# VH-VL binders against Putative inactive neutral ceramidase B (ASAH2B): the designs that were tried, part 37

Target 1, 165 residues: Putative inactive neutral ceramidase B (ASAH2B), of Homo sapiens (Human) (p0c7u1)
Amino acid sequence: MRQHRQFMDRTHYLLTFSSSETLLRLLLRIVDRAPKGRTFGDVLQPAKPEYRVGEVAEVIFVGANPKNSVQNQTHQTFLTVEKYEATSTSWQIVCNDASWETRFYWHKGLLGLSNATVEWHIPDTAQPGIYRIRYFGHNRKQDILKPAVILSFEGTSPAFEVVTI
Short names: E, the ipSAE of ESMFold2; O, the ipSAE of OpenDDE; V2, 0.75 times the mean of E and O plus 0.25 times the DockQ between their complexes.

## First folded at step 17 (VH-VL; framework fv_modakafusp)

Design v2 (from v1 with heavy chain D57Y; at its last look DockQ between E and O 0.33; V2 from the best seeds 0.00; counts 0 for: pae E 6.9 > 2)
Fold by OpenDDE, look of step 17:
Structure v2 (fold): chain C 165 residues (1-165), chain A 118 residues (1-118), chain B 107 residues (1-107)
Amino acid sequence: as target 1 above (165 residues)
Amino acid sequence: EVQLVQSGAEVKKPGATVKISCKVSGYTFTSYYMNWVQQAPGKGLEWMGWINPESGYTRVAQKFQGRVTITADTSTDTAYMELSSLRSEDTAVYYCARSEYYEWFDPWGQGTTVTVSS
Amino acid sequence: DIQMTQSPSSLSASVGDRVTITCKASQSIRNYVDWYQQKPGKAPKLLIYDASNLQTGVPSRFSGSGSGTDFTFTISSLQPEDIATYYCQQYDYLPLTFGGGTKVEIK
């Protein structure tokens, strides 16, 4: 995995739950969770439909602990910015998590919940067109009396347009 | 019983800053998000933002970015909403409301009336 | 942002009448819609969550339905104590957004 700039919520978790909940946490360790009805990689905040060059596109995904990805390198990057190419009818990667234009923020939520925020600081040199942001992660799953399993997932934002000033 | 008790009414001048509190009881403060909602007189409800009291992570609606600061004091089980550079249009009732992550609001505080007038 | 278009903005009905309020989302938000009741001078109160689930302690005359973009809130038999403004809310996407509200009055 390429070197990336990662911003994480470094606030330590203080266990203030009931004894039963605490015990469960100790037994199962911290398991990544998605909000009810959602799955990892789901979009929680889509990008705006349109951005101008110089603006910052932001997408929030249902996330998982980035440490899982460090240990399991299924993905080469936490994120991509992709541009649609009409000629090839394909999405082309224009940025990844190693790009200076991108930011990756992982925010730890409650009880294993977390979100991943991807920012794309749209450069002035960005070509007008249709773009999307993708998120790649790994979630830790722990079943009772089973070893922990690391699963890969991905998220894709709705497409958005980048226009010139 | 789960309760959210907000601070009292505020009267401020334009340009001033107001900080209202929401003290919780009856549940673990750090187990839920705390939301703030604005309601101008005779108008609807508008989500301002939320905080994860455990981590301090906040999200603020774009309309309020730069003027709103949401904080939480876990030692007193109290959430705060600070609104700066007050304008007349900030005259409203402000509510705190508990929620799980991306879920419904329940319960609500009783509301805090903020009046901005010259 | 997800726009929640709520209708009607106001209505007047008789005691015992069936009241229906609708919310239309600007895009699909699955079933992540709540309905709140706000009585004059009071804080909102959750009535329905996840589009169709009745909150504990809420009278059974209140109900909700819908998925995707179209949601409906119903009072099967309007009671005098139901005078309030009702709001839908979506929580599928940030920012969280509310409908414009429906003021319900008794004739």
Scores: ipSAE 0.670, ipTM 0.860, lowest interface PAE 0.7, mean pLDDT 92
Fold by ESMFold2, look of step 17:
Structure v2 (fold): chain C 165 residues (1-165), chain A 118 residues (1-118), chain B 107 residues (1-107)
Amino acid sequence: as target 1 above (165 residues)
Amino acid sequence: EVQLVQSGAEVKKPGATVKISCKVSGYTFTSYYMNWVQQAPGKGLEWMGWINPESGYTRVAQKFQGRVTITADTSTDTAYMELSSLRSEDTAVYYCARSEYYEWFDPWGQGTTVTVSS
Amino acid sequence: DIQMTQSPSSLSASVGDRVTITCKASQSIRNYVDWYQQKPGKAPKLLIYDASNLQTGVPSRFSGSGSGTDFTFTISSLQPEDIATYYCQQYDYLPLTFGGGTKVEIK
């Protein structure tokens, strides 16, 4: 019986024998799921390798409902844009989700799946260099025979370059 | 039986717009993503984009950005793909295809032939 | 974009022959490959998903294997109804991309 990804197909099969499909779909709507073989925060679309100032860098992650972060009082923002500083060999945060040049979009998907899209509208004043985008979230997990729990996760894009011209 | 039934063949002139429909039956339309795929004559398959029918969120491949609009009407269980500023190279068969995420295109519609000529 | 290089572009074989088609990805895509069959004048049909899993209702003579960058699709004993073009498709990263196709004919 193939109706969902393989984990979901097994779950649907078992519930079909003892309960209605409506109950299964209701349960799946209240929890977060990652696609088979992926985990929350995985990159679905990396940024391009290079951008000019004034362009928009975009990264797409496997997401989870942002309400979970509010309920769980996280220490972190939803996203950061970070620049690599070769002299200190460290990443420095240059902006976050509160910045005017960033956009965070959560796209509720089907049956607990979702995407998080992060855009960085690169300002004309951005320093040339190597950058990355990070995403911070929390997922609501339902395990069989256990109560639902809230778990933290993060995703990090591959690095990309910003140039002025 | 799950079916995706597409609108009929179209003949268009360069610069025109075409809108293809894909009507769904046999499953819950809002439980799956809908994809659109182009196949030019003698060429392979090329992904154009997809839509989440529940939310209306879409993703369009870069090649088609600015010319393709993908929509869904949940009251009629029908997905649409609109391609504007048609060129002769847009002559192709266009398919809709169901997926669970970005994968497992099953089933496909029967295809809609669009011919662009003057 | 991830390029899927499919080989050969065409082949002819006799009924009963073993047929092998390969796809090579331009970077690792784990096992995130599907295989489709397209008969002349028809829509593609999913045969194999996640590199090696046979879709329900697909004859057992079809199989797939591989991971990383190199993937193989096999017809263990070619039948007359297997005349078609076969495509691989990756779904690890957007945009989704297909191989160029392999046309299979019977001698």
Scores: ipSAE 0.063, ipTM 0.652, lowest interface PAE 6.9, mean pLDDT 84
ESMFold2 (binder alone), look of step 17: mean pLDDT 93; pTM 0.941

Design v3 (from v1 with heavy chain D57W; at its last fold request DockQ between E and O 0.53; V2 from the best seeds 0.00; counts 0 for: pae E 8.6 > 2)
Fold by OpenDDE, fold request of step 20:
Structure v3 (fold): chain C 165 residues (1-165), chain A 118 residues (1-118), chain B 107 residues (1-107)
Amino acid sequence: as target 1 above (165 residues)
Amino acid sequence: EVQLVQSGAEVKKPGATVKISCKVSGYTFTSYYMNWVQQAPGKGLEWMGWINPESGWTRVAQKFQGRVTITADTSTDTAYMELSSLRSEDTAVYYCARSEYYEWFDPWGQGTTVTVSS
Amino acid sequence: DIQMTQSPSSLSASVGDRVTITCKASQSIRNYVDWYQQKPGKAPKLLIYDASNLQTGVPSRFSGSGSGTDFTFTISSLQPEDIATYYCQQYDYLPLTFGGGTKVEIK
């Protein structure tokens, strides 16, 4: 498993005269949250419909803290790049988070919000076809007076085409 | 009262760089995202990008990638948008606007007019 | 990118008239749509958020509806102070995108 780059949000709690948001952040333990109306693994930024070899495909997902996956390895990888095979009518993994061609970035947001960015640096040798990017993560759920629970989730980008130059 | 106050109008030559500021007050700067929006004369609104001032994380629209840098100074509660390699098409009013993560824009700065002329 | 097709691009109506503006998204964006009012020489102002929620302090003559791909903004009784350009915006996906705008004038 590749070491993933993490952009860590600096958590500075300033005692302001009147800031409900700051106070709430100070008082509440930060757990993983999805934006309103969304769930973990949802696509926030889809891939472009088409890429050329040599370009970088990028997808942003509703994310969760990657540290959750370290302790609970339901998934063996944070990401996959998959190619559709018409003959088998199935998706075949061509890259994962250990691949040199992929990058995984976790960006911590506000109050437990975060996103996961997956980049696929499409090699010149990539075969033209239909691809997708998947994200695998774990979110920490904390209910009142209950032990924290780690839940697994998955995200899948819309399919995109890779074309040769 | 929540306020976003932007820097004054700029006149630049093609190829130059402009940096405009957006100073906030009335709320915790690091609790909201700061967006930048471009509006060419007589045209519509176009999202340029945003920053999480707390972390410094930014996203920039593809159209502006490579030319736009969005930053935030938490010590002064000020967000910045720097646009380089200016061209005539960059002549526009630029707005900063506050938002929560993937939510609506409110309030907006008063706008900064940037004129690019040879 | 999500395209927000806004219509009409302009309209003229009389005081008291009902004004309707539509915004069509290129794909479903659920209810993640805002409507803004921009008066000449001024910054945009939020009127409606999440497709149908009236922003605090905004007159009740303004309203929004819709979900998925089709959204509607309505002024139930047009007032002289409503002369402005109105924009829809989606915030479901990056990049965030706006409609082309609708210029509203009084006859």
Scores: ipSAE 0.878, ipTM 0.933, lowest interface PAE 0.4, mean pLDDT 93
Fold by ESMFold2, look of step 17:
Structure v3 (fold): chain C 165 residues (1-165), chain A 118 residues (1-118), chain B 107 residues (1-107)
Amino acid sequence: as target 1 above (165 residues)
Amino acid sequence: EVQLVQSGAEVKKPGATVKISCKVSGYTFTSYYMNWVQQAPGKGLEWMGWINPESGWTRVAQKFQGRVTITADTSTDTAYMELSSLRSEDTAVYYCARSEYYEWFDPWGQGTTVTVSS
Amino acid sequence: DIQMTQSPSSLSASVGDRVTITCKASQSIRNYVDWYQQKPGKAPKLLIYDASNLQTGVPSRFSGSGSGTDFTFTISSLQPEDIATYYCQQYDYLPLTFGGGTKVEIK
């Protein structure tokens, strides 16, 4: 009887051990990293210089966990497709990550490394012209003994041309 | 410690398919990318593509699009490269190589010789 | 695609000679170059990463330098066991591309 009570007491102690919980939380911590020598938003694969309508333009960027953007109050979009307008000498947004013709894929890697793949499925109605793809993200950075911070970053593809059929 | 062991040499006829395995040990398979590299006889090295074994995400070089399938089996810690519609020009040694992302290939497998002859 | 032009295609040198191999990229690739050694019948082995950093266990007679488009690999004092083909590889952009290789022989 005495032995049974002692066993129950030790079982409770083991199940509520606070240092084990802290160790588990540390093991599950995920922060974002850029590969050595690169920065978040760097282009890893540019688009081709020219596409026809109906083709898929694809750019790959050094990425970060998209959950960081969802929690950030200043976040508006993950990507834009922009067309150069000679009349205003400016870039105009033609679609974003909410558009049916774009795809955003996040590919997790080793210990905080990742990339973002942006596809633009060029609609048959796209106007011929000069385009670029931009990526907007947020990385989670944790310094020793400090709260984590969320930092914004962006990447911009080299320009490419879209021609009709 | 870290080891990449590839399947043995193969002789195939034109039009056949070959599937090469690369079994890993000594590290966590899902924590690194696996790459495939072709070396034709007397020629240099050519990158074929990669896989992220955790997600299954692959990238295949344009030259090999449509004929190469790269897969991973995380239950056996084995990566695979399958090359279809074999031609005599596909006669080569094929290597698997580990990388953190697609950078710093280390280590490499021992290579698998594929001979395509009629 | 980034073309890596490696020179020379082959060379012969005496034991103790300084050997220099170059790679030229068709566009700037910053310092994103690795160098591999491939001995006859063997898989390639990483010697130098990020243009200039020695991999663990690589003898100090091997070195690399360069940035932008022009990269150099050097063996300061050639040894008999250095008979191999050496390759540069860029990893700045996909697809990953290798130089054509330099076959190094002893005279």
Scores: ipSAE 0.109, ipTM 0.668, lowest interface PAE 6.2, mean pLDDT 85
ESMFold2 (binder alone), look of step 17: mean pLDDT 93; pTM 0.937
OpenDDE, look of step 17: ipSAE 0.762; ipTM 0.883
ESMFold2, fold request of step 20: ipSAE 0.012, 0.007, 0.006; ipTM 0.584, 0.586, 0.573
ESMFold2 (binder alone), fold request of step 20: mean pLDDT 93, 93, 93; pTM 0.940, 0.941, 0.939
OpenDDE, fold request of step 20: ipSAE 0.869, 0.862; ipTM 0.930, 0.927

Design v4 (from v1 with heavy chain D57E; at its last look DockQ between E and O 0.53; V2 from the best seeds 0.00; counts 0 for: pae O 6.5 > 2)
Fold by ESMFold2, look of step 17:
Structure v4 (fold): chain C 165 residues (1-165), chain A 118 residues (1-118), chain B 107 residues (1-107)
Amino acid sequence: as target 1 above (165 residues)
Amino acid sequence: EVQLVQSGAEVKKPGATVKISCKVSGYTFTSYYMNWVQQAPGKGLEWMGWINPESGETRVAQKFQGRVTITADTSTDTAYMELSSLRSEDTAVYYCARSEYYEWFDPWGQGTTVTVSS
Amino acid sequence: DIQMTQSPSSLSASVGDRVTITCKASQSIRNYVDWYQQKPGKAPKLLIYDASNLQTGVPSRFSGSGSGTDFTFTISSLQPEDIATYYCQQYDYLPLTFGGGTKVEIK
């Protein structure tokens, strides 16, 4: 889809209808929802186990409207690409959503469902090693006749390997 | 009563295109995803892809990428799957199946047999 | 892609027998497994969802269990109408994948 960050406006509205079921379904189109049995940030499609430099790593997560992250948080980021450093037994951030080689796409689904696609366009200068992709978001939860609540969540892909040619 | 009714059997030559319809009744078409599944004769089930009927967004399994087009017409509550550049291996029964997201395929259409022969 | 390895590929059993079918995922998929029944000439039908939950209207002789990589589907007392091919299907990761199927016949 688009290579730039995409923020779709969501507006809350209440429509008067003859059926309360119809009204509830219309309200669900405004807020974030995770599928039954899943949670926000769940990985829907992991990266392949191995990539060469120059290839594109893609991970898909259960998502939420990115506007929720922009409106209510300082020091917010949508994604990181991290490399495992065995010498320190730690993960090091190598790029984030501000980096030229990453893409973030939000795909609005049915009745508050959505997913987030994270791409890492692996630069030719990437070091060989073990990597992962993380997604950071916020979901808006609103029960009938209650104020909306913004909750943070995160997802982490299974690790994958980057090799040189 | 929830029903998914598919178009009738097709016989095609290699290289041709087939378009199968799946007409929905008994529920709100735009509230569920529609999936397509291939079953070659005497073989198992293989997921081809899905469509969000509200937005028209699709996802197609990599094996079928470039040959499959999935569409929906909300004015007739009908989903379509078009398979191009047919080959003998595409001889199969094709099913549409409703899902809430990626899960719980229920119900399924009755199936459409496509035969690709010279 | 997640491979779903189903065993056995076929079996033959008598009415009243206990039938067990297994499905092994190539990596952990939590409990994100559905089981389908396909009778000859018919479309598949959802029997078990989320590894262990019985779908509405499905007889209680059908059951499922498991998590992670190993999943089991059981018919506690085989009936003549249970002649079918049974498929597991994972929905944890794209692409969605099915097991190879288990054909169940009556001796």
Scores: ipSAE 0.124, ipTM 0.667, lowest interface PAE 5.7, mean pLDDT 85
Fold by OpenDDE, look of step 17:
Structure v4 (fold): chain C 165 residues (1-165), chain A 118 residues (1-118), chain B 107 residues (1-107)
Amino acid sequence: as target 1 above (165 residues)
Amino acid sequence: EVQLVQSGAEVKKPGATVKISCKVSGYTFTSYYMNWVQQAPGKGLEWMGWINPESGETRVAQKFQGRVTITADTSTDTAYMELSSLRSEDTAVYYCARSEYYEWFDPWGQGTTVTVSS
Amino acid sequence: DIQMTQSPSSLSASVGDRVTITCKASQSIRNYVDWYQQKPGKAPKLLIYDASNLQTGVPSRFSGSGSGTDFTFTISSLQPEDIATYYCQQYDYLPLTFGGGTKVEIK
């Protein structure tokens, strides 16, 4: 598994918090959270329905701290770009996080929230067809009086079409 | 009481840059996202983008990319929205609005009127 | 982007009338819809969140329902102070998008 390409939020500030808020932050800093009603891997921003070769497809997922994946390698990659093959009625991996044409960005949010952005820089040589982007991560969960556990999750974008110029 | 107080009205020439502020009180500035919303006269609401004041991460709507810069000063609990290369169509009321991650806007600032005229 | 088609664009009703505003999303957005009230010359105010939850302090005559693509905002008994423009908003997908608004007037 390759490391993610970038962590976008590394700025630190000296802040004053109430005791209750500080405690909440401490708890939530340890535990990954998904937005209310959502789960890890949910799509927050789908790709456009159609792209031309040479364009950049982008999908944003509900994410979790990539560090969790480093310690637990259930998944071999943070992402895949997959092409639908009509003949086999299956999705075939054409790129992963080790590909030069993909980018993985983790954006730290508030109170344990985060998102993962996957970019696919569609090469000029890409074959026309139906594609999708998948995200693979691990979230840290900790219940009261229980040790933290790392759980795997997956996200899958809606399909989009790639066309030639 | 949670309050978002924006800077006063601005009158600018085309091509100029405007920077409006949104000072917060009554809550921890870095615990919520700050959104900016544009409303042209007699028109609807349009989301411009947001900032995570804790990290400085921003998202800007495609329509405003390249012209909008959203910043936050945690030392003064103030968010800023800077709009450059002003056009007449940028004449609008601009609102800051607090939200949690991917949630509703509450509360809103009182709005800042920006008038772009030659 | 998710388009929020709001209807009607304007309506006029009598005090005490039931008012219904609809918002249709271009695709399913579950229940991630909010409703705002904006009185003339004022900032918007949150009334309903997550399609059907009444914000604290908001009168019970306001309500919302819906899921998927079709959402409804209702004023059970229109009051004079309800003169405003109402907006739906989705927050299921970026960019966040609003409906076109519904101007509500009293006859």
Scores: ipSAE 0.016, ipTM 0.618, lowest interface PAE 6.5, mean pLDDT 89
ESMFold2 (binder alone), look of step 17: mean pLDDT 93; pTM 0.941

Design v5 (from v1 with heavy chain Y33W D57E; at its last look DockQ between E and O 0.29; V2 from the best seeds 0.00; counts 0 for: pae E 11.2 > 2)
Fold by ESMFold2, look of step 17:
Parts: structure tokens; sequence; C-alpha cells
Structure v5 (fold): chain C 165 residues (1-165), chain A 118 residues (1-118), chain B 107 residues (1-107)
């Protein structure tokens, strides 16, 4: 049910619904919120199945304010690009948010909603193979009259292929 | 009641630019996103992009990147969509539509017909 | 991009008939489907959100169901004012995409 939208669209309840909306807006200015039915780190837009070197891979995630990661002091990494290595049956980090070929954008939405866009500008030197993009964040949760809580989360894109042709 | 009122029909030549307005009333303009949707003759609906009027942040669908600019003026409660380098296939009705985040396009503007011909 | 394959593209039915329209997503989109009605010469109007919830003021003869990839929109008893094109739309993944539409006519 999306009950808040029902109340927000009804003109006869403007004063009381507007007051509730105002309180929610104040609370949501300092916290992060995930869209209903989604969680932080969920993939909103996966990478395409295949890229050539020199192209840009883009993934969009349900995000949270990146300052929460800085204030947490646990780490500052927002993203990794990983390549699957069949010989070790593991994912190996190829680059992170400190790398020249990656971009991290945070797109603030309404009422505590946001998304995070990760771009990987695939270098000419990239090896062909299977890759994925991961996003690491922290969301701030605040219950009224209680201290804020910082919670970690992560998102992982579906795998995609990089080719040289 | 909530209203989205769009600017009137336009006739343009190829290569020109069109700017469509969408004036809002009946709600707080900065509390919702504004979307733009194209409907070409004989085709369905295609999402063009959105703007968050509070921050000015936008996203444009890949099909329209490089040609579409979406803006908002919070002093007049008006959103704008500008489409440049017009082609004959841009002949369409263009709608603005309010949403909360990516969902629930409600209400829609009345539509603006753009005709691109020589 | 997620393709929303809507069928049929058109149909004709009598007043009082049950009308069923389907949308099939190219991958799972959970229940993140909205349904819109567009009458000739008018803007689309939201009827159903999240696959199955009626928007305020929408008559109970309209309904929706489904999850994952297969979604159904139903008019239990077609009325003359229901002549329109109906669209599904997914919002689980960007870009937002619509079905091709279903024209509903009476005869």
Amino acid sequence: as target 1 above (165 residues)
Amino acid sequence: EVQLVQSGAEVKKPGATVKISCKVSGYTFTSYWMNWVQQAPGKGLEWMGWINPESGETRVAQKFQGRVTITADTSTDTAYMELSSLRSEDTAVYYCARSEYYEWFDPWGQGTTVTVSS
Amino acid sequence: DIQMTQSPSSLSASVGDRVTITCKASQSIRNYVDWYQQKPGKAPKLLIYDASNLQTGVPSRFSGSGSGTDFTFTISSLQPEDIATYYCQQYDYLPLTFGGGTKVEIK
C-alpha cells in the first residue's frame, strides 16, 4: 500500500497531511531512506552485458549520503571494479574510487532518497574478461528522540563482459 | 486541485530548438520530481528524463542525451524541457508528469504538440 | 533496457465484457508496475500502482495483478467511458519503460 501518496493527493486533508509531511521532511533531512520495496545498495540500473575497452560502464544503486562513510571513520572506499579470475575462482579488485578511471556521483533525491552512480571508464589496457562493480555505503537512521545510527551496506552489479573487439 | 499546465503547440524546422514549459499549481513544486515523456505519432510513451526542482539535479534518458536540457524555476513554479537539433522524428506530443522519486506519474500535463517540418 | 511487451495491441469488446491486458517484462521487476489510461487526445492517467493497488477515485472494475515478469490488467465490466489506450510502465530499473499500449474499443 502507498498510503502516504493517497493522503498527499487529497485536498480535503491538506493541513493535517501537510503537517505530517513537514515533520517527515525535517526528520529526513538528517537521515537516509530507501524507496519502499528496495534496500540500500539495490541495483537500479545494471551495466550492459558487454563493453569494449574504451567504453564507459555505468551502474546506478539505491544510495545514501556519502558523508556518512567519512563520519564513520571505518573506510572511505565507495566502489570497486572487480574481475573474475577462474583459476582462483574469486573476484579480484582491479580499481577503486581512488582510481583515475572511476567516477562516483551521488544524486540527492526528495525526502532522504538518493542514488549513487558508478562509472568505470574502461582503460585500453583492461584485460578481456568478466567484471562487476560494487558500491559500499553507510546510511544514517534516526528515530525521534534517539541517537542516530550509522549502518553499512553494499551493492553488487550483475556481471558483465569486457572485450577488445 | 493539482495542475500542470504546459505551453502551447509549436511548429519548428529541422535543426531548431524548442523549449516547453510546465507550470505547476496546487502543491509544493520542490517536494516532487518532474518528468518529461515523449509520445510520437503511432508510437507509445517514452520517458525522457526528470528534474528535482529543489536541487536542480537532472537525469536524461540515453536516447535524448546531448539534445535535451531539463530545468526548473522555483520562483515561478515552472519546469522546462528544451530539445535541440530537432529532427522530423521529434514530431510528437510532449508531457510533463509529477512523480515521487521514479514512480507514480500523477498528474500529467495536458501535452504540448511539437511538429518538425520544413 | 527492460522491455515491456504488452498484448494485445488492440481489442474490441462489448459493454459489460471482461477485458484482460497483459504485460511481460524482459526480466524480473518484482511488483514495480504502474498502469495508465490514456483517452483519445488526453494525457495519461494513473489507474493502478505497484501492480495491484487502485489509485484514489478509480472504479473497482479496474484491477491488476502479477509479480516478477508477468502482469495482468483487468476491466471486469467494460463501460463506454473506458474507451482508451492502456499502458503498463515499469520503474524497477532505469531507463523507465512503457509497454506499447493496448487500444480498447467497443463493438
Scores: ipSAE 0.005, ipTM 0.554, lowest interface PAE 11.2, mean pLDDT 83
Fold by OpenDDE, look of step 17:
Structure v5 (fold): chain C 165 residues (1-165), chain A 118 residues (1-118), chain B 107 residues (1-107)
Amino acid sequence: as target 1 above (165 residues)
Amino acid sequence: EVQLVQSGAEVKKPGATVKISCKVSGYTFTSYWMNWVQQAPGKGLEWMGWINPESGETRVAQKFQGRVTITADTSTDTAYMELSSLRSEDTAVYYCARSEYYEWFDPWGQGTTVTVSS
Amino acid sequence: DIQMTQSPSSLSASVGDRVTITCKASQSIRNYVDWYQQKPGKAPKLLIYDASNLQTGVPSRFSGSGSGTDFTFTISSLQPEDIATYYCQQYDYLPLTFGGGTKVEIK
């Protein structure tokens, strides 16, 4: 798994939290949360239906702290770009978080909320077809009087088309 | 009482830049996001973007990317929206509105009228 | 982007009438729809959140329903003070988008 810390908003780590936020985080031991009615990996912003080669596909997911994944490597990568193959009726991984054409950004929200942004800088050599972006993460759960648990989750974008110029 | 108080009306020339403020009170500034919404005369509401005052993270709608800068000053509990390269179509009332993450807007500022005229 | 098609664009009704406004999303957005009231010359005010939850302090004559793509806002008994433009908004997907608005007038 490639180190993605460089793509995180490092400014977040240098900024101080409000006293109330800090206290709540301490009390909750920095538990990851998903927005009401949502779950980790849910898509907040889907990709556009169509992209041309050379463009940047972007998907935003309900995220969790990437540190959880570093400590618990259930997944081999934070993200995949996958192409649909009609012949096999399956999705084939064409990129992951180690690829030069992908970017992973984690943005801290409020009170344990966060999102994950995946970018795919579509290379000029990309084959036309149907693609999707997937996100793999881990969320920290803390139940009362129980030790913290790290759970894995995944998100999948709606499919989008890549066309040539 | 939670209040969002915006700066006064602005009159600008095309090509100029306007910066409007939204000062909050009655709640912890960094515990909520601040949104900006545009409303042209006689038209509907259009989301411009938001800022997380705690982190400084911003999201700007594609329509306004490159011209809008959203900032926050936690020392004064004030959010700002700066719109550059003003055009006549930027004539509108601009609102700040509080939200908790990806949720509803409440409350709203009173609005700031920006008039762009030659 | 999620398109929120709001209808009607305007309506005129009598005091006491039941008023219904519809908002149709271009795709399923679960129940992540809010409704706002904007009186002339004033800022919008939240009335309904999450499709059907009445905001604190809002009169019970206001209600909302719906899920998926079809949402409805209702004023059970129109009052003179309800003269305003009403907007639906979705917050399921970025960018956040509003309906076109419905201007409500009294006959």
Scores: ipSAE 0.062, ipTM 0.717, lowest interface PAE 3.1, mean pLDDT 90
ESMFold2 (binder alone), look of step 17: mean pLDDT 93; pTM 0.944

